# Ledger of designs, part 37: VH-VL binders against UPF0179 protein Maeo_1037

Target 1, 145 residues: UPF0179 protein Maeo_1037, of Methanococcus aeolicus (a6uvu3)
Amino acid sequence: MDKRITLIGSKIAKTGNEFIYCGVLEECSECRFKKICHDGLIVGKRYRIVSVRSAKHPCIAYGDGVKVIEVEPSNNFTILIESKKALEGLTLSHSDIQCNNILCKYYNLCHSEGMPEKYKIMELHEKIKCPKGNSLIKATVSTIN
Key: E = the ipSAE of ESMFold2; O = the ipSAE of OpenDDE; V2 = 0.75 times the mean of E and O plus 0.25 times the DockQ between their complexes.

## First folded at step 23 (VH-VL; framework fv_nezutatug)

Design fa1 (from o6 with heavy chain T55S; at its last read DockQ between E and O 0.68; V2 from the best seeds 0.68)
Fold by ESMFold2, fold request of step 24:
Formats: sequence, C-alpha cells, structure tokens
Structure fa1 (fold): chain C 145 residues (1-145), chain A 122 residues (1-122), chain B 107 residues (1-107)
Amino acid sequence: as target 1 above (145 residues)
Amino acid sequence: QVQLQESGPGLVKPSQTLSLTCTVSGYSISEGYYWHWIRQHPGKGLEWIGSIYYSGSTDYNPSLKSLVTISADTSKNQFSLKLSSVTAADTAVYYCARVDWESGYGDYFDYWGQGTTVTVSS
Amino acid sequence: DIQMTQSPSSVSASVGDRVTITCKASQGISSWVAWYQQKPGKAPEPLIYYASTLESGVPSRFSGSGSGTDFTLTISSLQPEDFATYYCQQANDYPWTFGQGTKLEIK
C-alpha cells in the first residue's frame, strides 16, 4: 500500500526482514545516495522489506555494498500487557510494568523500548507465568503514529 | 544540457576488437553514478551490454562478460566500450546512456546518445 | 535472465484511439519496469519508470500500471506524434532486459 524505496546493506537485504530506521549516519552526510536512503523514512519506525533489487552499490556504511529495496511500515510489536486491560481492538495508553527484575526471562517484553504513548491491540496470545505474580498476556500491538 | 555522443568505426572485420567511445558534455561523468552501453540488433531489439560506476567498478551482461571491457577517462569526460572477437552477430546500433539516480531510483535511462551503427563484415 | 514479453507485436490505430500495450515478465519484478518510445533513426526516449511514474515532460495521455509480472502502457486519445515503437524494460535484476517492441502504426 504505502511503499517506500530505500537502500540497505546487502547482507540484510532479504524479503521479509525487518529493521528500525535509526536516522542519517554521520558517514552518510556527503553520500550521493543520501536522498534515496533517508527521505521518507521516520526515525524510530520499523519497516519490513517487501522486495529487493539484485544490484549492489558502493556504500561507506556497508562494506559489502547496498541494494535498493522496497519497504512498508511495520507497526507491530510483541509486548506483555495486563490481562485485565486486554481486549482485541482496544486502544490503550502505554503504561510501564513496574518491575526492575532485569534477570527475568520476560524482561524485554515487559520493557519494550521505543513504545509510543498509545497503541492498539491487534491480537492476543498466551498468558505467561510472571515470577512477581502479575497477570500478563502476550499481545501483538500496533503503534498509532 | 546533458548530451552523450558515441564515436568509433562503423565497419569492423570479424575476429577484431570493436572500440567505441562515449563523450559526455554538459555534465561530468564523475558527478553521475552509472554509465551504460546498450545495443540494438536489427530485427532482435535491445540488449544491455554493461555499466561502469563513476569510481571504476563494472557490471557486464554474462553473455558477453569475457569479451567486453568498459572503462572511463574522467579527465576527457569519456567512457568506452571494447568488444573482442566480434562476429556478424555483433552488428547493431550501439548506444551509451545515463541512468537516473536523481528523480528516479537507478531504474531507467534518462539520457541516451544518438547511437552509432557498427557493421561486422569481412 | 528475466524475459520480457510484449503484446501485441504491432498495432494499427487511428488518431484519437485508445491504445493498450502489455508486457509480461518471466519472474516477479515488483514495479521495476520502464517504458520507452523510439522513433525511426532515433534513440529510445523514456516515458514511464517504476511502472506508473510519468517522466517529466511526457504528455498525460500516457499512463502505466501493473506490478509483479503484468504491466500495461496506455495511450489515451492517440496523437499523430505517437506513431513509434514502444519497449518495456525491467530493472529488477542484471542483466537488464527489454521487451521485443510494439510497433504502433497508422491505420
């Protein structure tokens, strides 16, 4: 639907791969491909590769060169949310799970960095056994922005 | 005003080397990206020969790879094609062309030379 | 190599007619198709790239569509200057390849 054209390192240029756009590297400030690489992409936004052209092009940031790709926004995250708030289709304000157990195997799902202020629940999955007793369910969510 | 102009012999004998030069005016080849050669066979249509990146790396049609060399001379603002061991099958109109990386995505030729006819005949 | 098959090979048409030319790729190429017009004794000139993007200065009666393997060039309301040969070209993979051409002639 809302395809963008960009360049990415040849090693990761595969259909189905996803990446987070982190902005213009300082090395790219004088690059001839800068416009194609960076225009139309939003810092912090996740993209999915939907097609790859086979030609490699020189790039100072990627030693094996880059390929032209088509991407679409990928707004979906997997996170843990409180089961009592979880209904597919709801829009919720992001709230932190108050837990500092960095050794927990679910830590990254409870503290998913880069979450926007609001999200929509797209799909509910299994409940998990939280070591602290929180009632949590794994969900696929979509950012609104 | 970007212009490309092919030059070279119109007749080449079989087994010899075809040598063509593209002179670019109104634009520096070192400011571009890729510079291409394409040929058009009588009755068979268009065939991509290969390209040279402004810094010198090349890509060739695999059907011609051991026979073709593309080179550039930035001081003369020219790039060149050599095709060795030619046969009658190499009789064609030869074009040099620029690929658009500014408005386009390196996916089409925005400027073409006028074309030069090369006949391979004994 | 990706094969590009154009149809029809020739079209006889009158000024004011709508003309449709198709191009089929032997493999998926997303939208990486360009269309060219070539008049006798001249180099090809670009009309459309990325399947549907009109080149600057090309009249709006030209349009392109398609994705994947099937692509179309349409000329609405044919003009006298449109009698030429038309080629599609894929830019997804090297070697880049062209269709065999469609000759558009006066009926």
Scores: ipSAE 0.622, ipTM 0.851, lowest interface PAE 1.5, mean pLDDT 85
Fold by OpenDDE, fold request of step 24:
Structure fa1 (fold): chain C 145 residues (1-145), chain A 122 residues (1-122), chain B 107 residues (1-107)
Amino acid sequence: as target 1 above (145 residues)
Amino acid sequence: QVQLQESGPGLVKPSQTLSLTCTVSGYSISEGYYWHWIRQHPGKGLEWIGSIYYSGSTDYNPSLKSLVTISADTSKNQFSLKLSSVTAADTAVYYCARVDWESGYGDYFDYWGQGTTVTVSS
Amino acid sequence: DIQMTQSPSSVSASVGDRVTITCKASQGISSWVAWYQQKPGKAPEPLIYYASTLESGVPSRFSGSGSGTDFTLTISSLQPEDFATYYCQQANDYPWTFGQGTKLEIK
């Protein structure tokens, strides 16, 4: 088990929530609890909250305080992939869909942050109607460890 | 080394306010740990009363919240407990303790005072 | 509040025996459980924290296990100085709560 302990803003400290660790904030550089918050996490990686303690702790970076959480690296992702690559059981190297339309409702699925370098396609879902005409399909993919 | 010592009157009359002080040595209470009060009724288990952080943030047991006040004096490296309107049910050994959470894994009472007996009697 | 149901309330054992004490939480509390030993007239002393981590200076014959709702303290080979009362404690939610205690007596 790759469970890690960290602190997160109270407002987003909910079991099942996911976040991408972005690194140490400037405000945290001199914080006594810097190690708790940062040493166990990898920049750019997506984590899932698996446990939340109810106690709220003061934090200079979060006005509403922070809570202790247990997290695990996210292992399942929902993304859009090119239809020609869509095969259950296939291992792929991740690459974003080539599109710069940030207003598209599928943008985050085409440019999912915190993705592993490689993943296995676990389940294929529906084809999506890409406004730009790309042949895409929704897929559940899992991290290859 | 870290040491905690409870002090206060061993006898309190009913309806009065119980006041205890915990003096900490070997560590400054202003450096980040949580400081707690726990009590143990004669022949019974342990009951958490409340805690204080050096910032002044407090947490209380809901069963005692309306009657409990915990405060800290960083200049004296002390934190205190006040329990108002005491009854015989408040007769207990009272402990102050520190919670080690600095590592994130060790949220437990790592240092305890020796305890002080408080008897509520007329 | 989270209830910690500790069992047994008392246990008689002999030196060298393996002893197990259990605590059941009324809800899932991950691994936020600590165990303490208390001798008569003394304050509790920590044994285990985060369910299975041994406190510094505690003999290796003590061990903790469990996660979620079921937790266990084990003494692999009971020593004379181990006869005492033991308590579990949850630190997942306020108010922090303790088990009822287990008095370990000499058989």
Scores: ipSAE 0.747, ipTM 0.891, lowest interface PAE 0.7, mean pLDDT 94
ESMFold2, look of step 23: ipSAE 0.613; ipTM 0.837
ESMFold2 (binder alone), look of step 23: mean pLDDT 90; pTM 0.930
OpenDDE, look of step 23: ipSAE 0.629; ipTM 0.860
ESMFold2, fold request of step 24: ipSAE 0.578, 0.603; ipTM 0.831, 0.840
ESMFold2 (binder alone), fold request of step 24: mean pLDDT 90, 89, 90; pTM 0.929, 0.929, 0.929
OpenDDE, fold request of step 24: ipSAE 0.729, 0.738; ipTM 0.886, 0.889
ESMFold2, last read: ipSAE 0.588, 0.591, 0.609; ipTM 0.831, 0.838, 0.844
ESMFold2 (binder alone), last read: mean pLDDT 90, 90, 90; pTM 0.929, 0.929, 0.931
OpenDDE, last read: ipSAE 0.731, 0.747, 0.568; ipTM 0.888, 0.891, 0.856

Design fa2 (from o6 with heavy chain T55Y; at its last look DockQ between E and O 0.76; V2 from the best seeds 0.00; counts 0 for: pae E 2.6 > 2)
Fold by OpenDDE, look of step 23:
Structure fa2 (fold): chain C 145 residues (1-145), chain A 122 residues (1-122), chain B 107 residues (1-107)
Amino acid sequence: as target 1 above (145 residues)
Amino acid sequence: QVQLQESGPGLVKPSQTLSLTCTVSGYSISEGYYWHWIRQHPGKGLEWIGSIYYYGSTDYNPSLKSLVTISADTSKNQFSLKLSSVTAADTAVYYCARVDWESGYGDYFDYWGQGTTVTVSS
Amino acid sequence: DIQMTQSPSSVSASVGDRVTITCKASQGISSWVAWYQQKPGKAPEPLIYYASTLESGVPSRFSGSGSGTDFTLTISSLQPEDFATYYCQQANDYPWTFGQGTKLEIK
């Protein structure tokens, strides 16, 4: 597995948690830990925490400090897809559901970040009643390697 | 060429405070790394006592926390161990050691002092 | 605390033998395990870190493996200078803890 070592805020440093790496912050530019925090990660990619060490380290960006974690690129995603495209085993090119209602409870599933360009539908879940009338279905998709 | 050297009294009476110093050469303790104390009772295994980061934060073994104080003197490039209310159980070889946590790939003790024997006896 | 159960406590072997030492953690600790060699009257010296990475200067006959709870140190072909006591160590959680040690003696 392609494990990477990095640091993350202590409060969110839990095994199984996922995050999108957003890049180097301005306050990190002169930080001694910049290398360990940033060199191994790719901007825009989603990672899953697979291990957490107990030691806490000071961080200017995280007031509660940071912990050392091992991460792997996320391979599985839960998203909403158009019902007409919903077939288990099918490979699709990713595209967000066209909707600008950021207050919708499904917004993040319709606009999931860190998605691969192509994925395979692994499992279909329940149909979703879209407030705008879109025919959507919840699906677990996997990165194609 | 990093070197660590323990120093302090080899004999301490019961109920007194054990005081040891680790002198580091070849690297400034104020610039980085993680500095530790480990001890080894005669004929026994290794026991982690505690540590101090170059920025001053400390971690102690819970079994010894109430009795242990670790500090650093950057002007002398030293860090110290104080263990209060010692008993015969504290008789051991005491080691200071360095850990490079910043690499991210394992906090192991890459450099050790030679160790100093401390005997607790009346 | 995380216990590191090391086995065997002692082992007798001959030069040229393959020797395996095992360390079992009481809980999952990923790969945060190091191995040390200690000779009488000397400080421990690092052999392996992050479960399987060989420390600089350590002979290639030493190797480490394992992840999670079970870890192994292997000496592929024992040399005279390898007779010593070996320790595993975890650095996943405080307090950091060591195995009980394995004394490797000449048969």
Scores: ipSAE 0.676, ipTM 0.870, lowest interface PAE 0.9, mean pLDDT 94
Fold by ESMFold2, look of step 23:
Structure fa2 (fold): chain C 145 residues (1-145), chain A 122 residues (1-122), chain B 107 residues (1-107)
Amino acid sequence: as target 1 above (145 residues)
Amino acid sequence: QVQLQESGPGLVKPSQTLSLTCTVSGYSISEGYYWHWIRQHPGKGLEWIGSIYYYGSTDYNPSLKSLVTISADTSKNQFSLKLSSVTAADTAVYYCARVDWESGYGDYFDYWGQGTTVTVSS
Amino acid sequence: DIQMTQSPSSVSASVGDRVTITCKASQGISSWVAWYQQKPGKAPEPLIYYASTLESGVPSRFSGSGSGTDFTLTISSLQPEDFATYYCQQANDYPWTFGQGTKLEIK
């Protein structure tokens, strides 16, 4: 896949981290790094950090500054799926887990942002103990295209 | 046309402070990104000394950090190097250089001064 | 500090020859490497950045390749003006470091 160069907050600039590019912030309109920070990225697309340069630069959006990173598009993400539906290679329609416990340590895996309408199960991981008693398994899934 | 020109004494005595100035013409240093000092030793090749960023902060080679100061004077379109407590090991050709991040590819030196020879001798 | 090791230290070649110069980094630096040409009495001049991208105005006989730790500069057909010293430089982490140089001489 094709690499892109961009900037991201120093605290989250670690190889392996992923993010969804959300577009140019209004406060970045006059920033000297606007071109490198935003050109070549697609709004709504997920990217994985594949390398990080250590130098920090000032940024109005990140108080501890930003670092230069190389990224690649990522179509894989980790979610929780009902164990009874989980088989590697299976294609599922996305269905949110019925739970409103925002204090749960697994909340973000049950309510993943940016989930596609359909996904393919690429890899199954460990089952987790849901506080509500749901039978859930952690899975790596991929968009279908 | 963008030009960088080093100036300063060619001979400095041990323990003194070496002071060099880079004068930039055809380009405003306040509109650039990063401004650097690099030296070339007769037997050791090229060594990065340090940089000053357009926003005023500096980074220095750790081997020189306590001895080096880089500053800028935007009204004169100049940036300068001071290296304290020099020894014969500081004898080198000193270059100033620019990095332009418009392409987004990091610290690659696209413009260099012609260089000034500094000899540290008793 | 990231150490950059060039090979060979010198090479003797004729006009028209293909010349390859290598540079090895002491740790992975992705593609953050540049190449410079320096003629006697003059400052280095940029040739290649980001491992393989030619600087504007650099002849197409120059090319660069590699990623990670191993990088090469190739001159596909040597011209009289190419006799110079060549340096690699890493741009991954401070301090920015250079290879020791490769002197290309006329045979």
Scores: ipSAE 0.438, ipTM 0.733, lowest interface PAE 2.6, mean pLDDT 84
ESMFold2 (binder alone), look of step 23: mean pLDDT 89; pTM 0.930

Design fa3 (from o6 with heavy chain G106S; at its last look DockQ between E and O 0.54; V2 from the best seeds 0.00; counts 0 for: pae E 3.3 > 2)
Fold by ESMFold2, look of step 23:
Structure fa3 (fold): chain C 145 residues (1-145), chain A 122 residues (1-122), chain B 107 residues (1-107)
Amino acid sequence: as target 1 above (145 residues)
Amino acid sequence: QVQLQESGPGLVKPSQTLSLTCTVSGYSISEGYYWHWIRQHPGKGLEWIGSIYYTGSTDYNPSLKSLVTISADTSKNQFSLKLSSVTAADTAVYYCARVDWESGYSDYFDYWGQGTTVTVSS
Amino acid sequence: DIQMTQSPSSVSASVGDRVTITCKASQGISSWVAWYQQKPGKAPEPLIYYASTLESGVPSRFSGSGSGTDFTLTISSLQPEDFATYYCQQANDYPWTFGQGTKLEIK
């Protein structure tokens, strides 16, 4: 069985969403549900949510509670990178795009949470129209240990 | 062993409030699980009524939501059902039940009471 | 509400028979299905959860399978104590709903 059962914040518990497991939060170290939240998940590994149950459970770390989800491992995800650095097959060190416009529709692709230190470019997609004029291209990348 | 036992009146008049209590023995309801009410209509299938977590959080079947109140008293190790404005359609066997969320990580009812028959009639 | 439709509504069978009961969900529910056995005058008792995991103390002649929308309970060699009504239940989405039941009778 590839699937794992875990818990995640209710607001982000949607089928198709992906996340990178970053380890046990300090707030969760004494939680009675620590086992289900964290057992079987590997720090730095990316997971895709494949099902969500509707029941909410209270959680210190998530103010709107958590939901039970099923996840499977995923190694590929989409980000924006500078067009001049973008060649398929290259391994790049992660660097943040310097932009604090949190209202930008591309914000989360420029500031992907849980980015690894290095990644490999698997596929290049379209360039996007950055509101600040940055030359950015959408890319599918894979994690590297 | 864990035991659940329903108690309350077997006969209730239309428009009154049905009140039932589930007494739990062999286990503390404060152990962090959901406690449920389920009913079975004569000759029909099972219907989930609602649940309560020991912290006071409740979930109700939307079809009954405005009519149902579930509460808990941890000092007596009991939880209760109130169903307001009853009609003959509320005649059923009423069960209390437990979901063992910690051990199974799934919502299935591992322990049930014996059931109590409630008839709504003048 | 997610509807759970059981088939057949009743079965006549003999001791030693293999019996299969099916349950179909009105939408995908992954493996969040449980099965119960109910004898007359008694509360339902759990048999299987998460589609295929046997509850503690349930005989190994019971098995469950399925994912998505189609689920099956199988009794591999029917025993006298297995004559009862069987229900499936989904645990994916509120409200928790049950199938209409399958009555298993001795032939």
Scores: ipSAE 0.358, ipTM 0.706, lowest interface PAE 3.3, mean pLDDT 84
Fold by OpenDDE, look of step 23:
Structure fa3 (fold): chain C 145 residues (1-145), chain A 122 residues (1-122), chain B 107 residues (1-107)
Amino acid sequence: as target 1 above (145 residues)
Amino acid sequence: QVQLQESGPGLVKPSQTLSLTCTVSGYSISEGYYWHWIRQHPGKGLEWIGSIYYTGSTDYNPSLKSLVTISADTSKNQFSLKLSSVTAADTAVYYCARVDWESGYSDYFDYWGQGTTVTVSS
Amino acid sequence: DIQMTQSPSSVSASVGDRVTITCKASQGISSWVAWYQQKPGKAPEPLIYYASTLESGVPSRFSGSGSGTDFTLTISSLQPEDFATYYCQQANDYPWTFGQGTKLEIK
């Protein structure tokens, strides 16, 4: 199964929340819980919290402590793709939309983190009016294993 | 091998404070794990009382929180339970136990004391 | 508090029988369930943790299964030394709570 056990800051430990695992912090190098926190996760991968235990554990990295969570790799993503590539059922190799306007409200959808190398377009949504004139459409995509 | 052993008075008068100590051997309580108290009323099931982490953090059963204090003495490798204002309902076998939370998967009572009977009676 | 409803309260069985004990949690608790065996005058001893992981030294005739709210302890072939009281326990939320127990008796 894809389910993993790990720890996360108590404030963000909520079922349904997603996070990108960014790797081991310097503060965690000597922590006795380093194994449970880090060994089961892949850097750059997006995970969804599927369950949370209520107990809080002291953590030097999180002032409010951490909670034990169960996570699964995120399989579905909402992103913007070029309209010319937008076809439900089509498999694509991921590439970010070429744009450096970080102030754009669509920036995160154009540059979504933790994306798989390849995905399948599951559902097409509305066309997006790109300020730079790009022909984009919102899509739900799924990881291909 | 890790061993836990409860000690304290077997008889306590109503309204008094029950005081028990768990002595741990084979492992230093200052190095890790959660240390718990559980009790079992005669002929009944098990009731979790509370715990103390090796860092000193405590958790208590809300039903007993106002009456329970758990503490640790690392120099003696012991942790203790104090239950104030006891009644007949507090008559039980009291167990201390260890929980390994480090792996995230082993969050259960892996080692228990033999238990000590405490009777609340006038 | 999370309630663990254990069933049956008692069961009579013979050596060699397959025995199944169930626990139902009042809410979803993933796999944070442990099972214990307790003999008269003794402390509980762990059998299973994380719903299905066998504790070291426990015979393979013991097994656990389940996730979410429904959990099961199974003894595939009952041995004489298995007659005891069994408890489930949830460790998802404080306060940790136990089932009321199942007394396994000789038929």
Scores: ipSAE 0.542, ipTM 0.842, lowest interface PAE 1.2, mean pLDDT 93
ESMFold2 (binder alone), look of step 23: mean pLDDT 90; pTM 0.932

Design fa4 (from o6 with light chain A91S; at its last fold request DockQ between E and O 0.71; V2 from the best seeds 0.68)
Fold by OpenDDE, fold request of step 24:
Structure fa4 (fold): chain C 145 residues (1-145), chain A 122 residues (1-122), chain B 107 residues (1-107)
Amino acid sequence: as target 1 above (145 residues)
Amino acid sequence: QVQLQESGPGLVKPSQTLSLTCTVSGYSISEGYYWHWIRQHPGKGLEWIGSIYYTGSTDYNPSLKSLVTISADTSKNQFSLKLSSVTAADTAVYYCARVDWESGYGDYFDYWGQGTTVTVSS
Amino acid sequence: DIQMTQSPSSVSASVGDRVTITCKASQGISSWVAWYQQKPGKAPEPLIYYASTLESGVPSRFSGSGSGTDFTLTISSLQPEDFATYYCQQSNDYPWTFGQGTKLEIK
């Protein structure tokens, strides 16, 4: 249904892996396979690899070559949300946790890339002891389609 | 339109090298696609032999890898198959074919040669 | 190698019949399956690619379905020119492999 075909570097072409599509690289602008690689993806979205074809294809952008993959937009995310907003079943507009400590082990959960604009809280997990003192809770959220 | 045509000797002696050439017209083999060799033993199914990418990269069937060489001559718009140390088991109709995968969803043999019969016999 | 087990090996049918040919892969191969028709003395011709996409120029009575391990080629209403041998083929992994073929003959 929402499955799309693209190419990705062979070393990261694994089923279950996720990536953020960042757009067309300069090296790809004149590539014959530009359509395959880029037309099916949306900049800023996170995609999950659902299958990998074993064959490796030469690519000027990837020295190790690329593989054909099938991807789907990621629909489940694990993030940190403010405790006061933490309610299963609730729909929220996404916003990053305000924090600039890039060395924090929770930084990626507080600033998760490729998040949908809106999501539904599906499951709440453990509370997180934020070094900055924020009241946060780990949550699984799903994309609102 | 794209056309493929196999050529080579129809008879090869055992232990010799089978050499076939596929001449492509209507498209330059240096511009894209994968170019494949497939064979069909009499009364049997199809066996993939190997391929050469338009960049020159090759892939071979492991069952034949040690005996198979696929090369391309872009100046003649041809790609070739060499199969060494042939036996009666190598008697077959040999096809060259193009694989379309550049459309995004296609990954199949879209154009075939008519095939050439090669008989291995003393 | 990935084995493509095609069934049946042969089938007798009449014009107008619905015919179904199946192909089972030994492992998951997503939708990287193509179907071909081969008539005696001729090269195979593509019918379906990516499991269910009809090749240009192929009559709409041909259709393909399936994903993962189980694939099906269907001829909704058999025509006289459809009597031939059919092959499935996987391109998920090298070496590419074919089913053993299904000979569709007149009943």
Scores: ipSAE 0.736, ipTM 0.890, lowest interface PAE 0.7, mean pLDDT 94
Fold by ESMFold2, fold request of step 24:
Structure fa4 (fold): chain C 145 residues (1-145), chain A 122 residues (1-122), chain B 107 residues (1-107)
Amino acid sequence: as target 1 above (145 residues)
Amino acid sequence: QVQLQESGPGLVKPSQTLSLTCTVSGYSISEGYYWHWIRQHPGKGLEWIGSIYYTGSTDYNPSLKSLVTISADTSKNQFSLKLSSVTAADTAVYYCARVDWESGYGDYFDYWGQGTTVTVSS
Amino acid sequence: DIQMTQSPSSVSASVGDRVTITCKASQGISSWVAWYQQKPGKAPEPLIYYASTLESGVPSRFSGSGSGTDFTLTISSLQPEDFATYYCQQSNDYPWTFGQGTKLEIK
């Protein structure tokens, strides 16, 4: 197992939740929990919460406090990719869908945060009807390390 | 070296308030994180009583919550336990302890006091 | 409250023996278990935290394992100073709770 221990805001500290580690906040530079909060995490990488300790601890960055969690790297993503490039088992270089419609219901699948430079297509799902007419298919992809 | 030492009366009458003080030496309680009280009943196991964070917030065992108060006096480098309305069931060895947030994850007690025996008897 | 059930209640062994002590949690606690040694008239002393990490200065004959609900403490070759009472403790949820103890005696 590639398990790490960290702290996260108590309202989002739930098993199964995912987050992107974005680095040390300026407010945290003098925090006593800084080491445990940030040690062993890689900036830009997605993590999934696999366990939560119930105690809350005071934190300047989170008004309702933080909880100690165990996390694992999240290697599988659901994203949208161009249908013509989609073949199960294929490794692709990541290319962002050129769209800035933040109100689109598919926005987060087109602009998945923490995507690696390369990924492997594990499973293809349904095609979707893109409001801008792009030919897109929903896929589960795996990170390559 | 960090040392913890409990002090207080060894005999307390029923219905009175038990008061104990933990004196910390070799380390400032305001430099730490959490400071705890644990008790060990005669012939029985250990029971966590509660903790105080260095800024003053507390967590208590729900079984004791209305009866227990933990406080700190940073000027004397001490933290204290008060347990009200004691009965014979509160007869125990009382320990103060520090939780390791430095090399650990706030998950175990790295330093304990030697313990002080409190007997609740008429 | 999370109940920690420790087994056996006592064990009789000789110097050089291998001994295992088990601790079972009433619900999943991941790896948030610590083990303590207590000699008569003294406070508990930490041996292991986070299920398997040895506390500084603890001999390597002590080891811990387990996750979820089932945990073990193993002493691979008993020394005379190892005859004591051993406790497990969970730190997943408040109130933190301890096993009832295992007394390790000289045969």
Scores: ipSAE 0.601, ipTM 0.840, lowest interface PAE 1.6, mean pLDDT 86
ESMFold2, look of step 23: ipSAE 0.600; ipTM 0.834
ESMFold2 (binder alone), look of step 23: mean pLDDT 90; pTM 0.935
OpenDDE, look of step 23: ipSAE 0.627; ipTM 0.861
ESMFold2, fold request of step 24: ipSAE 0.563, 0.589; ipTM 0.821, 0.832
ESMFold2 (binder alone), fold request of step 24: mean pLDDT 90, 90, 90; pTM 0.933, 0.935, 0.933
OpenDDE, fold request of step 24: ipSAE 0.694, 0.725; ipTM 0.880, 0.888

